VHH binders against RCC1 domain-containing protein 1 (RCCD1). Designs and how they scored, part 13

Target 1, 376 residues: RCC1 domain-containing protein 1 (RCCD1), of Homo sapiens (Human) (a6ned2)
Amino acid sequence: MAEERPGAWFGFGFCGFGQELGSGRGRQVHSPSPLRAGVDICRVSASWSYTAFVTRGGRLELSGSASGAAGRCKDAWASEGLLAVLRAGPGPEALLQVWAAESALRGEPLWAQNVVPEAEGEDDPAGEAQAGRLPLLPCARAYVSPRAPFYRPLAPELRARQLELGAEHALLLDAAGQVFSWGGGRHGQLGHGTLEAELEPRLLEALQGLVMAEVAAGGWHSVCVSETGDIYIWGWNESGQLALPTRNLAEDGETVAREATELNEDGSQVKRTGGAEDGAPAPFIAVQPFPALLDLPMGSDAVKASCGSRHTAVVTRTGELYTWGWGKYGQLGHEDTTSLDRPRRVEYFVDKQLQVKAVTCGPWNTYVYAVEKGKS

## First folded at step 4 (VHH)

Design n06 (framework vhh_8dlx_2)
Fold by ESMFold2-Fast, scan of step 4:
Structure n06 (fold): chain B 376 residues (1-376), chain A 121 residues (1-121)
Amino acid sequence: as target 1 above (376 residues)
Amino acid sequence: EVQLVESGGGVVQPGRSLRLSCAASGFTFSSYAMHWVRQAPGKGLEWIGNIYYSGSTFYNPSLKSLVTISRDDSTNTLYLQMNSLRAEDTAIYYCARVEYDRWTGESFDYWGKGTLVTVSS
């Protein structure tokens, strides 16, 4: 846009299918690398083997195990089995088209439906790339599921603002800043304090009284960011993706000493300490079934979050990027393949004088939009 | 014991075609997605493409018109057909099995030893 400083998208992590706009990057990229020049990307949606890029001019470009291009696209959502595309219609209606990933943009879609946008909906006021409006439909009364039936209606009283899907669960943010979750719960990813599945959206009572601004769903973990910049995180932690102590890192000889605060159903808080002491085994947290408040280093406020299958990425108000979790494909962006069970700032963007504005994780990779810091 | 054994490599002239084979044993071949990956001398791994247990194929977009992947589940054999070979196609070619794991998604869990293809006159 005219009022934005010059920006670029960067990719890192697993790219063995050419899913980061080309095959010249090898199988893994361990440090943020600029994506192909001449692509004015405003939306990124990533599956494990391919990525969907939407440009400001309305072009959709697929890179990776699925390839192709299409015009007049407003949004796209990539999953392992399906590609959903929102097309501009001749009137105020938009056309939703869903393809099997292997035949994406070729022939007839699996199904198509006209959708009427929500009348009160507005564009992102910051002019930033929209990170996954899909799978929530513009009408805010239904969403796209990767499992049949693909069209899932939402109760009319549920005024959805954002919806994110993990491997087995869903998170929904409503207009009032309340969070709902449903789906598989065996890894604590629903945040209700049990490991039980929920068939319908259930309000996260532990977060009542707090106003959330954003939700993010990983494979088997969940994150939300409050209006005031606090991070709440829960679910599966065997790779350290919750920034809680994990056995995998302690076995490598790393010392982890951490405190975590949990929110109970009665509103009380429980502080846990994880650490390795000389001669004492560190406590490990494999599953966190309630939202835990996470503090970033130096007390930085969070504004954006995105999750991969086993990693987490957070953008701060000051434009820094923090990542943690499973790092074996380089998806944390720290110039190595080391997994982390605590947030670490991605120094690449600091070193290059770049301010991070958006982050979108695929299951095993990370995409970042950053702009040059003003020289004022 | 899972084993993958590539064969069919060797010296081939530029512009010619070559077919590689991968013989699989020790697992139910028909139930797994299989991939071809190559590594040129002094360079990183380059993904060529894959074939799912259903027979659906995906290719590296840069190589799609130059290669074809197929499988014969009755003989537990994976194939890579390569056409119009160039000097830059000189590499060790690996077949690999992929497991879809709930924790990591798709991961390469077993690799063959590789077969060398040298494109030279």
Scores: ipSAE 0.000, ipTM 0.180, lowest interface PAE 14.3, mean pLDDT 80

Design n07 (framework vhh_7mjh_2)
Fold by ESMFold2-Fast, scan of step 4:
Structure n07 (fold): chain B 376 residues (1-376), chain A 123 residues (1-123)
Amino acid sequence: as target 1 above (376 residues)
Amino acid sequence: EVQLVESGGGLVQPGGSLRLSCAASGFTFSSYAMSWVRQAPGKGLEWIGRIYYSGSTSYNPSLKSLVTISRDNSKNTLYLQMNSLRAEDTATYYCARGEGYSSSWYEDAFDIWGQGTTVTVSS
């Protein structure tokens, strides 16, 4: 048994609203940087413009376009329009409060309901508390939605274990390791082989016979990780977020960029430059409507995934972090602003001898919990 | 370091006018198209308009009569002039590097964003 070593939360990517707890940071952070708060943060939930941080002591702090603090908080889930907070009640029940983001923690919530509380072990920083439970309610019979009505019942037969929301779709993992999806499908994000929407949870037949351990929803793409450490990924790939060839990174991984010096004489339009304007003979995948198996470099096993609007992050069993997709705000953590259509290991954590334990993506940024490597 | 810093937001009376500024640093400002984007409380992003390096402007058709975008390349500064402000114009206003386009997902149209400045239109 090794002794517990200190850990820290790191942030990188877009932080132009002050949504990463780092003082004096610019609008972008290109390399993992320690957050202002120490190791007592046990939950991070990120929207595009603000972030909700929950501590082991039960304090909720909002940073960014929404600001404020509250006590006796067990969990929080941030979306651009809505903040859901799970608070400890006076009895055996917890109180779920749903706030409009612009007035978060001020005045009256849009909706509130007593819910059955989970076991106290959920504050374990190496355990489920890091992954979070919201938007799935503790009773696993309903979830919170960013669109009214805010309370969405789930059929009891679904036996939900995890639920993740994208911009237009939902992914549900059940107790048996089966995956369901519903919502908007125009970018292939439901994984059923069509671009049609589904109004109710539909079983992903392509994954039948496999046991999934994790699901993650991005803006318009989806990821699941099997109990054996395999990654399945589907949906929108215009930024390379599926680790499949994209037009924007055609011709040896070059990205589409603005042209600083190429100007028309009449000034009618600024020409967009980069590899995307050129014809490339290689096939490109804009949409992947079925789950695709993704191999990490060196055959590493995956244990955790999280998705932003156009990027993907995966933690391996050995505590390494891989990122790929749209990187122009530095959200991939590779000390540059280069987008990638293939997984690349974040070398910062390797160089600092840190083991990654958790990852949570906002739409345009990435939050990571890492600990010093233990006694060998 | 590439930065965009907005200023000029605040409380304004209905029917009033306001000019926002955006100071750019860390890049050749005169070579890029620049845009303004806003987000009203509880709503998504709304593209306001752009100005090319040449000074040519293009606006969201729903906002064209209410706003004017200009730039001063000698000061590396972008401006947004707003007139006849209404309560519905209450929003956080962002400057961004890029042309923008008519889409519900504007983040991918821009590679650099400012932190934003808040405009509240209230009596």
Scores: ipSAE 0.000, ipTM 0.250, lowest interface PAE 14.4, mean pLDDT 79

Design n08 (framework vhh_7mjh_2)
Fold by ESMFold2-Fast, scan of step 4:
Structure n08 (fold): chain B 376 residues (1-376), chain A 123 residues (1-123)
Amino acid sequence: as target 1 above (376 residues)
Amino acid sequence: EVQLVESGGGLVQPGGSLRLSCAASGFTFSSYAMSWVRQAPGKGLEWIGRIYYSGSTSYNPSLKSLVTISRDNSKNTLYLQMNSLRAEDTATYYCARDEGYSYGSYSDAFDIWGQGTTVTVSS
């Protein structure tokens, strides 16, 4: 049993279009459920109506409103309108194919091009390609967009390490750990302190001096995780997805007095109090236009984050999963359909003695990779 | 009582046209986006399209040439006009309340579904 794989993918949340969540029936899965197929899944990318699974052997499988399979796949990125697929070529080149989602893997793609590693001397282009994932293209010189033009070059001075797309905005993490944002800003999702759109990548000055390790884009909110394990979160909060007080939960009787820390453009901290102030009604935060520092319960350090349209998921250094936000389809994994405006640990993985290693959110569902805790 | 009731389904000949209706009650219809979704026998759900509270529409590109979605807020009614029907359009058709707080490519979750109305395209 020397190389037995103890790890498995789990799914929960919305599956009404037939998406694989380990459920054989119904529209929702409320508790983490092991996936039935795909013991070798290494990549998951989920749209609201279908999910793309990539195996370590290079097989792509679609589940939901889009169906089909293809070989020689290195990566895939699912959006509602488009499926981007990175195929292995016979040489060092990769082939990027962009499909209309409704005709994915059938006939001719809407657009295709070769992606060639741009090596300078003995540089390791495989190292850059292994670090990046779609929608960021291999060699980190361009990204794929769900809107024409589909291929978007990045400015030469941007040394991208990670790029994530929300419904209207983009987040870029560079090689130095700096965060850039651009796109629509009406929900504060760009983090620059205004609700104005940005046509080009703009540095988040409020995060300067901090080194980020990961970014995650939700529908209309944004998250980053620092190298030291701190979480910064901003954008739209109508469903509590920022873990800040929301009107919806207060109307359900969930009134919480709490203090939140937010960063100004100069990096200074401003504490905001949720609850009654000088006899006033409790404040509700619909939009947070600057990064806010979020502490997890028990002071746990974060290592990974992923966002749906209205929910947030974070993996800790100790292998625990915390979720919060809109939960009406069970996408928070707490065995109910209750929405939360504060982080809650998903007890399923703790109870099953599983260590969470990865999380990927679709707009209304959540996929988790976990391994058994070994005693060797 | 929040409710969506579809009607207008039935047997139609290939190449024919059909208009489905969805009557909404128990909520402020004009404040919500609404979607049409179908399910062919033994298959998963397929999204047809959406109409926002503003009247703007968004369609599944594979179905855009076949369908038109409209609404009458004074009657709390959603419509799906289907033209040039084919055997593969045989399905149960559902209307759904779409929370619709979307300014981009994402949609909010469907929280209320109708009972469905069956359309059979056969000669």
Scores: ipSAE 0.000, ipTM 0.323, lowest interface PAE 13.3, mean pLDDT 80

Design n09 (framework vhh_7mjh_2)
Fold by ESMFold2-Fast, scan of step 4:
Structure n09 (fold): chain B 376 residues (1-376), chain A 125 residues (1-125)
Amino acid sequence: as target 1 above (376 residues)
Amino acid sequence: EVQLVESGGGLVQPGGSLRLSCAASGFTFSSYAMSWVRQAPGKGLEWIGRIYTSGSTSYNPSLKSLVTISRDNSKNTLYLQMNSLRAEDTATYYCAREGYYDESTGWEDYGMDVWGQGTTVTVSS
């Protein structure tokens, strides 16, 4: 035990295909569980059935329905049908390889392309090049799409610093902190106030005048975090993933509170108290087509966000993790399988005196990097 | 209470056929897409296929020629027909509720939020 690492990765949620989520057995992990010791993970990218782990030493390891390992890896991005891997190439170039998920790292990739990182970035902030991640390519002029054509150039005017893909949409954060969205819009996930699709990146005018520091795309919802720590969230809310009242969670409680008229003895709780609105029924939001400001409990500032297919995770400036949305696989980390339509702090990290530094959601699971308090 | 109960598993000879049933209760069955998933002893889950609310189907390409998924909304029942069974088809078979059809918006969202207890199929002579 000569070396002591400052932190560890934790996993929770769905692991029925053998994805690594800690030391638990079975299909689901309901409480944050440490991933195996001795793996210096610097990137986690998770699909529905497998997870790609990239270590600081450049090793890629697949866990779940896809298996295998590769060296000289700088980054990896896992999707349901496709694995994109960025390898150290000849000289300063990187090699982008795209694999069908079923045959990942076996035989011939579906396609491969040399990518040259932009050397001159006068407007790039210090450290931005080190933080660049797939699906945005290191050159920041193109991204990887899960649908052909796989290599998609970005307009020269866009100074991309982060790009995230949902099931049908894309979010782009530029160097100035402006947010663009495009793709499918039927779930309100583009944030333009309509349900119309956009073929090209469109500026979110509702966020103009605000400087964003982070974007996250879920299956059908979107999140951004401002430099001042405010959360804006929009899109699909069928599972409560926007932290807005949902029919799926609140409606049953509202129905029993309003329409249950026969009671035997004082069973109470089913009428005016039940976890839903006390009194008038709360309005339900199925779709939020423009950014909505979300306040965290205790007025905490947000610094990081990540989204699964139907859940949301946010890291605060003080190192707390809040999760909400669809929780049936335990992916919210609250030691249960209850879905939530409001942010709830993951008490595991508070109880263990751990400061959360990063979060990455797969569609139905959550990966967290945390350090001991006092070890920053 | 929302429940899925599988039945029809058992011992079958190689080359034989078997039909599994999944009885749904506690929800509007016709409004959900449904899936079949299996797990061989000591192995992970393998998705078999799904049937949409329209009755159209999508299958795992490796299993497409061997299985047929159907549903009877009047009986709240999902079916998996398996033909030309092999020893490697020995597994616990699960039905799962996958897609939610929102009548007010007309959209489906997929998430396998309810699973049955499983029914065991053993292919052996």
Scores: ipSAE 0.012, ipTM 0.438, lowest interface PAE 9.1, mean pLDDT 80

Design n10 (framework vhh_8dlx_2)
Fold by ESMFold2-Fast, scan of step 4:
Structure n10 (fold): chain B 376 residues (1-376), chain A 123 residues (1-123)
Amino acid sequence: as target 1 above (376 residues)
Amino acid sequence: EVQLVESGGGVVQPGRSLRLSCAASGFTFSDYAMHWVRQAPGKGLEWIGNIYYSGSTFYNPSLKSLVTISRDDSTNTLYLQMNSLRAEDTAIYYCARGEYVDIYATGDAFDIWGKGTLVTVSS
């Protein structure tokens, strides 16, 4: 308490629609910038052009290409085409409302459905562990999808604890810490060692025997964090978002050497420079079709992860933030627009003596919750 | 001079297939991600998809099963294969250089554009 003071939310990256509250200083924000003071935010969900903020008092506020506010809001999930809102009803049932993003919170929703929270653990207060987080519904028997059918049931045997959606795939964490994936697999994002799609949740056998605490889905890559603080990452790496070597970090300005794509025996695709160069260049990985263990600098343990379309952010147990991947909108927070194929600590939070507690990525931006360190 | 030139447009009957080409010159084509974008008459830009220097492809989810993007780095040519064409596919199709991967890519996401090729789908 005396050593940890009240926190604040920060935003950086793409802000061309004014989607970051109180930080509207140009189209791109290259360094963490405080969001509007006095807003007690407990949930941030971001699409590329707007952001949904849920406060502890149950207010929903939209900023960016979509605007508006609503009360009695328990949760919100923003996609570019649709906004899903979970609202408290007069009874024990919650009301799920799905809006077209361009007409969000105006007129009638596209559809609405009552959802019944089913709580287990008799000592657990209703709404704490059982509430769930969108896109997973509170009953853990269904999730909301931005594409029809919008309400998608889950087998009760899965015992879902967390569900995250990428552009074409889904990741599910169950109560035992097992990870499942399904959807499109052409970029290796399912982690099963092939590029084939899966229509139903499939257990990630490569992670069996390990207990995962969190999953995160990017546009076309996947991350999970174990109970022991290890990071496993797989999928598409053309922007370096897996923190695996890539040759093409300057696609918009620099000419790079011609490369040949080679398929390894484990199914990973590796690029090498031609034989005209002196010495052997490092191999480059375009696709990683199964989970790879990633070590952070200085052996730091991870506790939280979030992914954008082409970047990755991880919070350590000690409260540091590491980011990497595509950075051309400033979404990595390093005070520049350089893309990285290796984790780099965001020095802003270290310099300001802030301990990072949460991170949420939109497709091209990053939101961070941090608290002050030290004593008054 | 850096240049992109689209070709292959024309009038096509509904349900048929069409392949568009884009010839690149003035830069090292094999080093860049390339995109296809279209604009229907009186409407905004719609991102179709892209292909990276590696050959990795990404598509607008609403169009994924209907289009295929490919490249031939030996001839500096980008291709868009379209199947099961519908009247709503009538648009000017643009080839563009850039890095963005998203269904909502705006015009400023791309640093070089072609002049476009018109595709008209009519019976």
Scores: ipSAE 0.000, ipTM 0.378, lowest interface PAE 10.8, mean pLDDT 80

Design x10 (from t21 with S31D S56D S102D R107S; framework vhh_7mjh_2)
Fold by ESMFold2-Fast, scan of step 4:
Structure x10 (fold): chain B 376 residues (1-376), chain A 123 residues (1-123)
Amino acid sequence: as target 1 above (376 residues)
Amino acid sequence: EVQLVESGGGLVQPGGSLRLSCAASGFTFSDYAMSWVRQAPGKGLEWIGRIYYSGDTSYNPSLKSLVTISRDNSKNTLYLQMNSLRAEDTATYYCARDEGYDSGWYSDAFDIWGQGTTVTVSS
């Protein structure tokens, strides 16, 4: 294991299946807790019940409902049903192995395939930074899906740079900074202005003329970050994960409400609810089918985004972490279990004088890499 | 008050059968998917399966042949039928309200948990 940068990984949120989120109480960790000090983790991929950690030295470690370790690992991608592992092979080829999660790294994989990396990476001439980011294969000609067929080809003309999967949809960022989406659209997560599914990658025309640097897919919502640090967000909002007003915020177990749904001119679905005795409906946004511009407090620039099933996390250029959405397991990191329908800065990292460099969300938890601020 | 109360746990002999119940109150039970989860002593949680509001079920493949989940919306009650019990089935069993979407491989979130009921499989 090579040590490159001083820093530590932190975890918070749900850990009831034994996922490593720090030494903590029970099923939940409500504040960022340090993981193993000095472990050089370069990739974290979290499913609902287990997490895969890949070190810079090529070691894979599983934590949670799946356990085990392996060497010569370049990348790993954890889904609830499948674990995809990219192994270093002889020569320019890499070996992709896909395991059923419950038998991960034991016996025979469900399937395996040799993958040849792209030799001519214009965005990364050395081929190092892009080469192994699953679920996109390093050849940029295919990706791994958790549903059959598991190996899914991509047209070479797409020039894929990043691919992220939600529960039912996919987002693709190309070399020119254009965004494509396809899959299930019932919650507006494709961003095309309809709720209709798309079988093939479709260009998000609403984002044309803008250059995106990153995409992130949640369970049923979508995020992208532009090269200039702007955030665009769309999809399902019943937990506030789009930073738009929601009815479900701290209202669990509410009595029967009268509900009416209407479509706004911007494509948002607005539902109006009210108590039986008060009679006054309150507006909230359940679905946003077009990319919406989201401003962070203080006008901070975004550089990284990651989504859980119902929460969103964004890292700023200055190293601050903002989270919002469903928070009942403490996955927002605000030392409470309150859900939020607006971005809030995670004060733990500010108070500890840590600069956040990376964030990765599992469905119900959050992993963060941070370094000491003010060090030479 | 939103509440889930499990019952039916106890001592059972290997090879025996047991049915657990989960009584829900304080919310519209028929609007939610419901899940069963267990935790063996000293181990992490293991998801057993879920039942959607429609009555359709999804199970952990490792447990599919051993369990059946059902619900009675008129009684606001969730059930777990277990057959051919083994010593390794000894655990605390929880019911949980499942806020996950109606399709897909896994639950999105369990926002309300019961207190749990203990099943001990021993001679």
Scores: ipSAE 0.011, ipTM 0.514, lowest interface PAE 9.2, mean pLDDT 81

Design x13 (from t21 with L11V G16R S35H R50N S58F N73D K75T T92I R107S Q115K T118L; framework vhh_8dlx_2)
Fold by ESMFold2-Fast, scan of step 4:
Structure x13 (fold): chain B 376 residues (1-376), chain A 123 residues (1-123)
Amino acid sequence: as target 1 above (376 residues)
Amino acid sequence: EVQLVESGGGVVQPGRSLRLSCAASGFTFSSYAMHWVRQAPGKGLEWIGNIYYSGSTFYNPSLKSLVTISRDDSTNTLYLQMNSLRAEDTAIYYCARDEGYSSGWYSDAFDIWGKGTLVTVSS
């Protein structure tokens, strides 16, 4: 008989607004803590101050600065100011509702629209893949923005499959595995080799010839994972979120008056800071304006990525979780508050014999879905 | 009473250097990232660069070799050092305050602008 392998969601990092991260203390949880035992959560979307949970049965629950629940929900996307909810309609139509976060699921939404899902390959109900997720609409012809205008059309030629939003930028993955970016670029997060903003989706030429399987947008950095399990990462690195060398900002280093920024031949920007010990310059990378290939320890293949404002999380094919970047709220899950400029495996899941299947970062916290390892 | 006042503009000869200043008042200057933006006659706004409260700087790559941004938090003053000025650098130069969220979630939208200072590169 088939054995059931119960999965559970875990949370860690910032919870200062009452976000559910498990049994955490006050404002921070430093190690993975179980959430909602027995609730079948299929989607998690986290903003800075609240988190939206969607169950397989279609229930939406909010935790943190926003609270409440709703039924008939297929998806939800949490931003600081707005909550977007996709509700099941009576037919193939879905109802998109956009709520002000402070009044989410109460009173009238700020905006609502019927959305018809795009249908291709309808003749295989047994082979149905997961539908696209917010902020990309099911029609794949528009996305939801946290800033007016809330509904943003996409050219049909883009054939969008996935769309992720950072604080100022957007990443789009198309049906052919190509990546497009647009929005604010001053931290190199668009990956075009410049710090210029782009008003419209622009193809990342540096990734041409490669087939991407996933994109992830952080506050001011970007990640994609190829079909072959390679990681490409670019953007802002002041906290080590790109797994490139960052500043060693010890307390005695505060006496260093100046930093010098140099542009490498490959377009990356390297800052040099005087050391606290003897004033010797210490090089570090502050901005990476084009995709950089990142190797995980032990040659592990990546399958999923998610980004917070200043941290990065990657799931491997073998079910391990690696995290790095700014860690002062415990969002890296290493039982400490140390920031890292290199990928480190979250030992909690290894120690508990759990296989990680999904990761979703909020700006300052991390949510992980894991299942018990079976015996072959 | 939050305000930004640029100064140091004027007519300069090609090849010379010029330092612009931006005096900030009415807010805790040391807590905000600050930006420099310019507008040449008949053209749109061009972002020059920014400096974070930490002192970290980022520049428009087309201008990086020509400019340096610095700040003096003790005098609430932002600076733009420009070198090797050319006729195409003729523009109105603005300083702008980043719309920061003080609890660690930051926005790079500009909420306060100065009135600008005109720089004319001519001989």
Scores: ipSAE 0.000, ipTM 0.120, lowest interface PAE 17.4, mean pLDDT 79

